# VHH binders against q9uj72, part 35

Target 1, 324 residues: q9uj72
Amino acid sequence: MFCGDYVQGTIFPAPNFNPIMDAQMLGGALQGFDCDKDMLINILTQRCNAQRMMIAEAYQSMYGRDLIGDMREQLSDHFKDVMAGLMYPPPLYDAHELWHAMKGVGTDENCLIEILASRTNGEIFQMREAYCLQYSNNLQEDIYSETSGHFRDTLMNLVQGTREEGYTDPAMAAQDAMVLWEACQQKTGEHKTMLQMILCNKSYQQLRLVFQEFQNISGQDMVDAINECYDGYFQELLVAIVLCVRDKPAYFAYRLYSAIHDFGFHNKTVIRILIARSEIDLLTIRKRYKERYGKSLFHDIRNFASGHYKKALLAICAGDAEDY
Below, E stands for the ipSAE of ESMFold2; O stands for the ipSAE of OpenDDE; V2 stands for 0.75 times the mean of E and O plus 0.25 times the DockQ between their complexes.

## First folded at step 19 (VHH; framework vhh_8dlx_2)

Design b1 (at its last look DockQ between E and O 0.14; V2 from the best seeds 0.00; counts 0 for: pae E 25.4 > 2, grease 24.5 > 24.2, placed apart)
Fold by OpenDDE, look of step 19:
Structure b1 (fold): chain B 324 residues (1-324), chain A 122 residues (1-122)
Amino acid sequence: as target 1 above (324 residues)
Amino acid sequence: EVQLVESGGGVVQPGRSLRLSCAASGFTFSSYAMSWVRQAPGKGLEWIGNIYHSGRTFYNPSLKSLVTISRDDSTNTLYLQMNSLRAEDTAIYYCARGMKYFWDRSEYFDVWGKGTLVTVSS
């Protein structure tokens, strides 16, 4: 089912980059009586993350102040979240989102699902390290303490970052498909364990074969079967894993659409996905979004967001219906 | 000794019905899911369906309309009712004890019958 399309982001390294000049402009924008929000958008959404880090360093050297700190002091609401979010290295941003998803009363299970189901082994290792350094806690321990049941077990499996890579075995795929079919039929705790073990540990290439064999055996799509047989966050997590295996950009397009239309524009999800995927596959996400839903992501953001917050999101999105 | 013995196979004309039986012995039949599988000449194994100890049944979607699986725990017998038989239904039919597999192993069924031949011919 994987079409093998090349993925592309929306934010790229700016040519003729000068971190000192950018820092000076940001200093002017932030140090004045009125914050120039347009200047912040024009600079930070048009620089890649590595360049933004250089700007922050230059800013510190020039003014003896922390750029992120100054932005947090001068900015407010969701605009602040976007601008500050752009300043985090990707692993630290993931760690930040996970920390806040688990902090306080309640847990944002959807955030945990989105991040842990979609990240590679390398990304998972990096975010674990970033999490530990930033918050002096172990990510696995925190996930364990904030979740329960088979949902917890599956997250704990994913956060290990030890998914197999590259190898495929058609015969084994057929066997695994039988296991998944049985799991959907019986739905016992043991079967749930076997099911999540397969989905969490097999390579993406292998799982694509497994899903095809599952279709051959059951006559049913893997996602449909999961939706019919399971419920709760465990179900949502399983579906997320399957969708990421099939087409990761399509998964994020789905998440964005749901965030915008089903949840009254869930700002945290929209911000997180746009920032996290801006340099990876956001253009491809836009394409999937348009193909699936008939409207551009840009269009929907424009219609449902407002103010400088809208401007910032649109700048990150970096495209209208004419180019997906 | 754990054993499954299929019976009821034979030659039948197209459009006819046939009921196969599987006699189980050597284990607590009522505690296990049971399955029917067939193998046509020159083809691989095809799963027909299964029945759990609870009586719940699941079928191959391609065959669901033509088959019914039932069980009698008092006689340790599994049944396969087939209706409107076609030439393409010609196969050896096997009963197997419920699905016992490990994802990291290659085990589906731990007990098989020897099979019974069904030939659909005019």
Scores: ipSAE 0.000, ipTM 0.249, lowest interface PAE 14.5, mean pLDDT 90
Fold by ESMFold2, look of step 19:
Structure b1 (fold): chain B 324 residues (1-324), chain A 122 residues (1-122)
Amino acid sequence: as target 1 above (324 residues)
Amino acid sequence: EVQLVESGGGVVQPGRSLRLSCAASGFTFSSYAMSWVRQAPGKGLEWIGNIYHSGRTFYNPSLKSLVTISRDDSTNTLYLQMNSLRAEDTAIYYCARGMKYFWDRSEYFDVWGKGTLVTVSS
């Protein structure tokens, strides 16, 4: 990523890790009708994903059972979604979220946008493989059938996972910026197609040059221009791409703030981001959140969530001391 | 055969102006964006500016006040006018063929001239 700060997560490998002991404690916690939810939190939020996979293997060896399945049977509501979600390998979690975003009638377009606009080529490749293995379906075909218009075309381009890497061409940046500006003025189908192809296919480094040239040509910020020129999910997707190119942790901070305040605490979005970013950049996301919104992410979760669900989210968030 | 041939280089005094030409042949010149690029001694390539098939121009911001790019589609000729030349403008100057139209897949410079040397003697 092109930014001045290195990114950091909030969950790290636990020292003195014993997967057999952890599996035994989880088995005990899931006994009976009144499971020990605090035990689940204390173990699963304090291990990294690789360690959780070892716990799941130990659990299977010890009990002959699927840990995720047992948790889904014993737990309910949003707490279940957090605890089960922690047990997914990252590519499979993305596949899981996309499958459920498209399963049945209706589509969760914001889930599609959030995942596909933000993932790297490698993450997209692994996610597509996980989707095929888990659901016996083709991710690209499902996106095509569940979406339409330029929104679909843009998602289809992103899901190919073929963004150019590491190369810049300042002369081409001016040409690309001109294309983006004409697309905002002309708004033909061909202009929209070329605009989304530039945003989906040029490297992050190149796009930052393009966005600077766009400002030079138009006098407008790229996000403001997109908001004025386009609407609907196509507009939202284009903005998500631009924000991820500029500052991906800030994009996720924006998404979290919106999910907490604009949607009446949209649980699925909060859960997805906290789990997916916990080992990648969630600490950096916390810092961007505090910088932009004045209150820490930890504070907002504490105020808007409740019960063991809140405890689990706060454990993943891991405080706010570093945000100040 | 697609060709670009620069001319007009030479030795020029600081503070003077110089006009470079690029003769194009073997393709439909009016359909392509054209560019000027330069390479100073010991440096990498530096983009000067583009001119599109429409006649609109875009320049490297650091050079914007010093250069003017024009084209004559009737003679298949690209021009670079440079003013107030300085010693740092000493370079080999190349013309290059770029974007055919805004919607053409040829988005990179795919044909280059051999360059013309401009020397600005203090």
Scores: ipSAE 0.000, ipTM 0.087, lowest interface PAE 25.4, mean pLDDT 86
ESMFold2 (binder alone), look of step 19: mean pLDDT 83; pTM 0.839

Design b2 (at its last look DockQ between E and O 0.75; V2 from the best seeds 0.00; counts 0 for: pae E 4.2 > 2, grease 24.21 > 24.2, SAP .698 > .668)
Fold by OpenDDE, look of step 19:
Structure b2 (fold): chain B 324 residues (1-324), chain A 122 residues (1-122)
Amino acid sequence: as target 1 above (324 residues)
Amino acid sequence: EVQLVESGGGVVQPGRSLRLSCAASGFTFSSYAMHWVRQAPGKGLEWIGSIYHSGRTFYNPSLKSLVTISRDDSTNTLYLQMNSLRAEDTAIYYCARGMKYFWDRSEYFDVWGKGTLVTVSS
């Protein structure tokens, strides 16, 4: 069921914004004898990404130095990751996260799932471009080389950024639901292909109808059916797609909860989601988190993180109330 | 009422030193970071430096060698010592209080003084 709630972020453009003064203050914070981490938090977590870009430009102009470079030099550990992460434009940040997820030995499949299942066509196109410019590689080629099987095929479908938009067809929805049901029953390679093609290419509006029809036909929830019939990262990806179609903020609430409680506070996931969603729907994510799990995201971050890293995350999360 | 009042401004000759004061009232001065900011005629606001409740100071890299910020919590007073003043240092100098919480969506300065004019002229 789609919740038609308005979505809201936690970071907004600061009023009376002065990029020069911000750059001056950051210069003082980074170029002094001691690093003022509080100043970094107070400025960068209270500016939107566009404003942060302006600050970086002013910083470069004033000092002939790269702000991100100075931050990387002066900061350490997860705090560095947060502060540096905030300085990336959204497409570059996604590209950054994907590249690192595929770099070296092994692949962070969960990162690939989270990003590619949740981004819009526009975001995907921008991400692909950013990836190519930053790393001189094609994102699709790298995904293809780092993954396999139906998981790869599904990711490759998503990364095309060609999902349908807008139009709904109830009759078609019923047909697609039957296909999905059959796929769950037979579980052949061909059926898996049909399944992922429907989930990756139909509009969100259409898929909501499909899921309803699936429920009507099978008597089973789409997520439950997928969990029962499939396994591995392919299963996880399919579930992620369904969850994003139903309620994207709820999906990220789930991801955050899992990162915090199931994986011993998986820092990369927490940082990535907070930064990526801070200007989009993080407030709504907070609400879903509280509604579903009974504790606020703020509360859980406060309990599991420490030092200036904690302060930075809490600032992005925004607010000190535990109601949501 | 929360209030900041700057004093010590005036006309000075180039090369001279000047000490500005800011008297704070209406709040627990010792619990707040304090800041100095200036605005030259026809220019934007320029951050000079900050001092935390701990006494830690941070300065604009462009001004660091010429200014010293200090505070006296017993008298609720903030100070700005300026040395070797130049014509380009002519500005209105403001004392400002730092925001209390980092998640506050207000500006990082929540209280301002009315400012004191410093004119450096031969």
Scores: ipSAE 0.803, ipTM 0.933, lowest interface PAE 0.5, mean pLDDT 93
Fold by ESMFold2, look of step 19:
Structure b2 (fold): chain B 324 residues (1-324), chain A 122 residues (1-122)
Amino acid sequence: as target 1 above (324 residues)
Amino acid sequence: EVQLVESGGGVVQPGRSLRLSCAASGFTFSSYAMHWVRQAPGKGLEWIGSIYHSGRTFYNPSLKSLVTISRDDSTNTLYLQMNSLRAEDTAIYYCARGMKYFWDRSEYFDVWGKGTLVTVSS
């Protein structure tokens, strides 16, 4: 829908960073049965991921112990998921979330959509490498085996990480828009393939031109047209791609709102988005959330969660002055 | 004016004990977590331990058996008891106040005392 604001996260490199002291304090917090959960939050949510890696290295060097392992032994439930999740390098966190979305009975298609529709070429490349290293499996093969139909084909195209960058051609945009319009009219397997190839392979800037031309020739908004023409996870994935092209922070705001309010609070989705976007655009996501839904993301998290889990989520989200 | 003033430092013989005090003023002492940190000559800061509003204490694992932190909210005073002192315990000892509201900030300690020097010598 729109693009143009600079994006910003909520977690930044801490000034005066002392990984040795941080590791000492974490060691004290994790000693014994009664863990100092407040100290874990106060340190780990107030360091960027690169700094958290240095803390983990200092902890290992100093105590001969795995910080993530020690936290998993002491912590439970969703609080554990937040604190452990903060310790993943970003590509490994994406790989971790995709792995768990596909293993066991069933597949979490919304997790696949959210990650693969929103990540850049570089992020997808790093995620594939992390997945292979961590799980000794090929991400593309796992997606292929766990999904089917045009949904699979679209995910397989996205996971290739080969979207055109920086390219714009207004004449081609008109041609691409006509192809999309014909795909909505004909609805064959070949037309579905052409449609997803355009949405997955053209640059964001080019697709914005395409969506404008689509409106000009059809009289329809692209999302409305997709919703009318298609259904199931294929339709949901195509919509996610369009929304990410238009305004990626607004897409995540919508996802968070849905995760908080639809059929109970979906903890995994809230945790994933807050962690994955914390150093990228979570501040911008917060702004879009408040603009669209009237209440701050902080307010909604405060009302549903409890205990140290709530405190950790609120520390990652942070709030505006009026939230405190 | 928020102030933390350490006292009780000096020269002490190895194997002996020493108690440091930190007098707090200008804020509601009982509402804050309080901490002890030290810095040996030529070295970085080392966290000793913390004591919370509830009275719960947490210690640097390497110092756990050697130190005890306590607080007296009626006199706004923080204490550090050190036992079996060694030459490596020679340092400037600081008391520090923990942040009351920590999110949106990079610093864990927002107010520091000026420190008190402890020298452990034969």
Scores: ipSAE 0.313, ipTM 0.764, lowest interface PAE 4.2, mean pLDDT 89
ESMFold2 (binder alone), look of step 19: mean pLDDT 83; pTM 0.845

Design b3 (at its last look DockQ between E and O 0.74; V2 from the best seeds 0.00; counts 0 for: pae E 2.7 > 2, framework grips, grease 24.23 > 24.2)
Fold by ESMFold2, look of step 19:
Structure b3 (fold): chain B 324 residues (1-324), chain A 122 residues (1-122)
Amino acid sequence: as target 1 above (324 residues)
Amino acid sequence: EVQLVESGGGVVQPGRSLRLSCAASGFTFSSYAMHWVRQAPGKGLEWIGNIYHSGRKFYAPSLKSLVTISRDDSTNTLYLQMNSLRAEDTAIYYCARGMKYFWDRSEYFDVWGKGTLVTVSS
């Protein structure tokens, strides 16, 4: 009786996988006077992450060398970031991106929002473990120290990784929608706390009922209401949560479009999304992107990026192959 | 019909040199990177190196002082020069065609030769 939506990535396990040959070819590409960047792209974007880990292990076994380290030595700029990023296990890649969002001068709040609003309980648990092991720091403590206000409180709730799973409750959905409506009217600190607790803790299925009831009560779309009621990073985070609940691939399509077109091409955001979603829903993200914006993601990358960096992004995107 | 045909294999004494050829037909040879791969008895495939139309070439680090790859685009021929041969160089040697475009590729080699046997023995 139940039919669910299907999501799909763009990178799959390669057939006839030979990690020893892959490592030999990467050695040839990296350990000479010149670097064969095309070979790096052709191998690494055409293996799933699990296979890339086996390649890195084979490379270490054959040469006594760290593949990521060798790539960082030979490569530069955004191409380096793509190729190195492909070599992180997914929890460690999330941890790596959060670390760099918070360490140094300033904080990249949009990176924090994008990762924490979109990840599942299991993904959050694994990224906290990876962060601790890699950086000898506690992710939650770092978020607390680098952020403030209701924005911090919301991120701290999300990073617990304890969103409810299970049955929907229509009576509670109506009650929760009333609480959200009152929070938009009163805007006190207590109302903001209740609002973010509902959005962070209720299951996706329950929240979809809540948003429907909110429309019934207020006559407004939930995102429009949040945009009218709140501002700053708190508002942006709440919107990201709602969009991820509603249609997560569409959220990432929106993020990619904004990263490509707003204030120039924001390389870090494009790289992060393409790598992180490549085995999960990037094909679905591509579909939402074209449906919403008229031009394909492939087309926009082709026109706004250049060189081997462009080739790597297009290979991960894997769509509209005849456009190149 | 796209085809790669290796030649020049045979029995050779340790310490000697040997040159293998690979004749290509049925495609625009100059548009592709070309590779040499070998398989020793009972062992897996081992990548030797590649060469682009531009003449840029890359070798497995363990073999780079022992082999030279060249190509002649006017005769559609790929070459492998091997020097100071040892018993461990006994293998079937294959030429292989590399992929042309990244976003259409399912594998990094799409055409293989049948191979030529090189036996290093005294």
Scores: ipSAE 0.486, ipTM 0.843, lowest interface PAE 2.7, mean pLDDT 89
Fold by OpenDDE, look of step 19:
Structure b3 (fold): chain B 324 residues (1-324), chain A 122 residues (1-122)
Amino acid sequence: as target 1 above (324 residues)
Amino acid sequence: EVQLVESGGGVVQPGRSLRLSCAASGFTFSSYAMHWVRQAPGKGLEWIGNIYHSGRKFYAPSLKSLVTISRDDSTNTLYLQMNSLRAEDTAIYYCARGMKYFWDRSEYFDVWGKGTLVTVSS
């Protein structure tokens, strides 16, 4: 249950920031015969996204070259993905990740779940706009075309970015809990629709009450009930929503742990979460990770990644101790 | 005490060359990347270049053809060779020590010299 703790990121605005000097150093790092990957890490992982945008602008102004373009040209593999990823504004990065998740053969449903279950209304609005501008397609239309069933319906509900905010109603919470309980018992298409409508549209504050009432009525945890009653990506999406409502940092800790340990270090997931959450709650994610799994996120990244890719991830993680 | 002391600055005519030195003390010089930075009157700091302990060198693209950085670890000295000096090269030149750990601070350098003034004038 969410205890209202303050959340913290790992990347902050650098004091005494000088975008021109940063651009000069990056120019030196990228435009020579040799590439200074350490310099790239030392600068870009120690600047907030807004500052990185200023650096890119200075770089363009000074050299008539695109910083991201030069990085893509000079860098390779996952290190390139990290460095280039850091250069996207947050909405554009989300759009980028979603587009790639749906591009080509197959769909990365887990990426869709992770992003759409965890983003606020404001973030969803911004990423929709960014998606349209960057790819000349409507995000909702692409999601609709790439998914099906109740999974699609739930994603389509989330991507509207119209979740209620603020007000709580205990009486209504009790009613909604009964609806959820019934949905778990009957499992019809109509019940699934009612279930996802409640989970997608009620405020986080209200849903916390609903989950408590559900526990009171059923004697079962909401996540456990979903796991028992549903399957597939629909189930995974529902669980993701519930986890984000309870403790968003804990959800990302879970995602990171699973990516690292269950999927043989799924690089795309690790990179995406670290970059996306670095200025929001990555420190809190680290704490949840350590609390839940007994090892630090830093430790696990250090053990499973290598080279400058590892250094970049660890820098974003911003830890040098294994306590959290 | 950790210290960096620049020397070799002065007044020079355009087109001339100048070599600056930076004497390091109080730390294991050979273990650190070293940088040259300058500040022209009324302007911000400008990065010139750096040299790693491995001997790898990197320069600002605009200055690459005009400067050479070198180091002598046996004497704990950093050098900046400047050629074909112009009026716009007038500045205080600083040597600075690169941070050992990049996640410790958001700054590039943890130690600075006091600087040496170079004036290029006819």
Scores: ipSAE 0.864, ipTM 0.957, lowest interface PAE 0.5, mean pLDDT 94
ESMFold2 (binder alone), look of step 19: mean pLDDT 82; pTM 0.833

Design b4 (at its last look DockQ between E and O 0.02; V2 from the best seeds 0.00; counts 0 for: pae E 18.2 > 2, SAP .671 > .668, placed apart)
Fold by ESMFold2, look of step 19:
Structure b4 (fold): chain B 324 residues (1-324), chain A 122 residues (1-122)
Amino acid sequence: as target 1 above (324 residues)
Amino acid sequence: EVQLVESGGGVVQPGRSLRLSCAASGFTFSSYAMHWVRQAPGKGLEWIGNIYHSGRTFYNPSLKSLVTISRDDSTNTLYLQMNSLRAEDTAIYYCARGMKYFWDRQEYFDVWGKGTLVTVSS
């Protein structure tokens, strides 16, 4: 067994849940003189996704209206993106984010990396189904047409959703490590293909053995070797895979810090991570963020966001207590 | 071609029960919320209730405990069970396709059946 931290989200099922009353209160908030945005936040960030689905069903039944549509009509900008995003079932939210990353001019490669490097086999299977149902197209085909080179090949391998689970084989780990070492020395197209196939297809437990063997034979840390050997989005994707294998909450903490502080404050990245991880490991991500950067995630969001957008993000973040 | 076809209507006596069926074709039935709506002679449309893909149902409060909606995704069929029928239940009964996913904006009730007449008469 590899040592791992217990992971925990920030949003849990609400006790004494009443979807009819919640739907009535949302209807009132959306029908007033101005939209009561605080009411929207206080209800929707205080229910888990399954409960939000039941609220949307109740709203439709009571009013004959689409709650998400009504919110999109009344809300704007990034606040709209947060509130609408909370209403997506997780597979469809991933599908929605990938769709918009690839449509229009340009491709948001960091969105593709973040989602595909971090999701489990089950999550990938469900997002492919959601993508097909929602957009009437195949996710793999869209990735293929919008990307190129070894970056594409690696994403195509990840999106298969066929990573080995629970398997370890120390003899194969040694062989895999030698293949990775050769790929750093030779850098041919075939070596890049073998390298990404190992990183995409071996189980997390097996890859931890591979990374240890790599250190043993090369004297180098795997991330440092990738950074020296490769560049561009291919390099960034390989690093993301390694970081997710080692400490997925720390990977997301890094992504959040980069989105908040680095060149080009990227609102979509902050929104996506907070929503997607809120019921999985966002509390653990907060802990890693504070450990690494000294300031809490809550503090940084407060300093860089404003208005109801800030209030919604802070409600999802649920404070700065690292012990929860 | 997307189609909804109701059946099971007819003349029934007050106090009896009746089950209506709606056969769906030309779309992924299991992905849509489905609704029952009725129109009594000379009246407007009255929403009866719906059922989501999860099996969760909601009913018009005035009809609760009198009706039950169910679905069979393996046969693409929607059902309406009506109990203790009264003369005021005389109407044309329609099935209608609702939203595919409640987070996308779409027109409410975009596909309707032709209806099946239920006449409650002694």
Scores: ipSAE 0.000, ipTM 0.119, lowest interface PAE 18.2, mean pLDDT 85
Fold by OpenDDE, look of step 19:
Structure b4 (fold): chain B 324 residues (1-324), chain A 122 residues (1-122)
Amino acid sequence: as target 1 above (324 residues)
Amino acid sequence: EVQLVESGGGVVQPGRSLRLSCAASGFTFSSYAMHWVRQAPGKGLEWIGNIYHSGRTFYNPSLKSLVTISRDDSTNTLYLQMNSLRAEDTAIYYCARGMKYFWDRQEYFDVWGKGTLVTVSS
């Protein structure tokens, strides 16, 4: 099911933008005895990322100081993560999140799934470059070393950023659907490989046809079939791919809801999604969230977060779904 | 009608002090953060500082030692005290009202005065 609705973010370029004045205000907010957290929120959540980069440059030029550095020094906890996160270019932010997901003991597989299942070829290429520049490591190599099995193979396929784009082929879709159906029935290693190859390499348009044909053949929804036939992070990754193909905003609405309600407000996930999607489709995500769960994203954030951290998240969210 | 009116500007000699006033009307002054901004001839806008309803003040680091912002909510008046004025302080000085809510997609400063000219010359 593809919703042809126009997607919209929540953060837009500010009109009459003045990076020097913004930097002056942030200087006043950060370099005094007292930190003006409200000023930080009011400025940084109301500027697009490109504008925030200009502010950082102006800040550096005027004061000889790094804005992100000053924020990290003056701010704490999740509020710091939000404010600092806003200052990363999108590819670098993705790289940052992936690196931290793989750093230290253990791996945040859900972070890997969320990012790699949802990003376009262009975004993937950019984040790979950013990752290499920032951390002097190859993203593919790190993913390979931190994961295993069919989960790893699927991630490695996604991180190549070589998903097909182009015209649909109904005949091919029917064939691929049969392959998927057989894969669900046999569940051998070879079948898993075929399954992930189709899901990772076919265009979104083509996959929508494949899913329809799968439904026609099996009488079952693709997600339901995956849930029934597979398990672990491999299952979760496959589901994420299918959901992103169907409705990417809906996928993120699901992720946010789960983060808030199922995981006791998983701050990293909430912060990452709000920041990453704020200029892309966060308004649409809000809409999907309200439609599916009956409560607005704004409402849930307001209820579960506190302090300036809450204010920052709400500012990024940019209102209640009832504002439609 | 919401209005801000600056006063107290004029010609002053270097080293002198000057106090500017901004009279607010048409809104609940005590509920808003207020700002001072200036514009020198041929230059862009420069943020001077702000004061919250709580009385908390923040200043441009480049100007902090030379300015003091205060407010009187009983008279709906904002003040800017400037000391040791220099030729480079010549500018039109504006008072501006800060946004009330962070989710407001309007400009950060939603109301401006017409400004008052300060000329520092020997």
Scores: ipSAE 0.888, ipTM 0.966, lowest interface PAE 0.4, mean pLDDT 94
ESMFold2 (binder alone), look of step 19: mean pLDDT 85; pTM 0.853

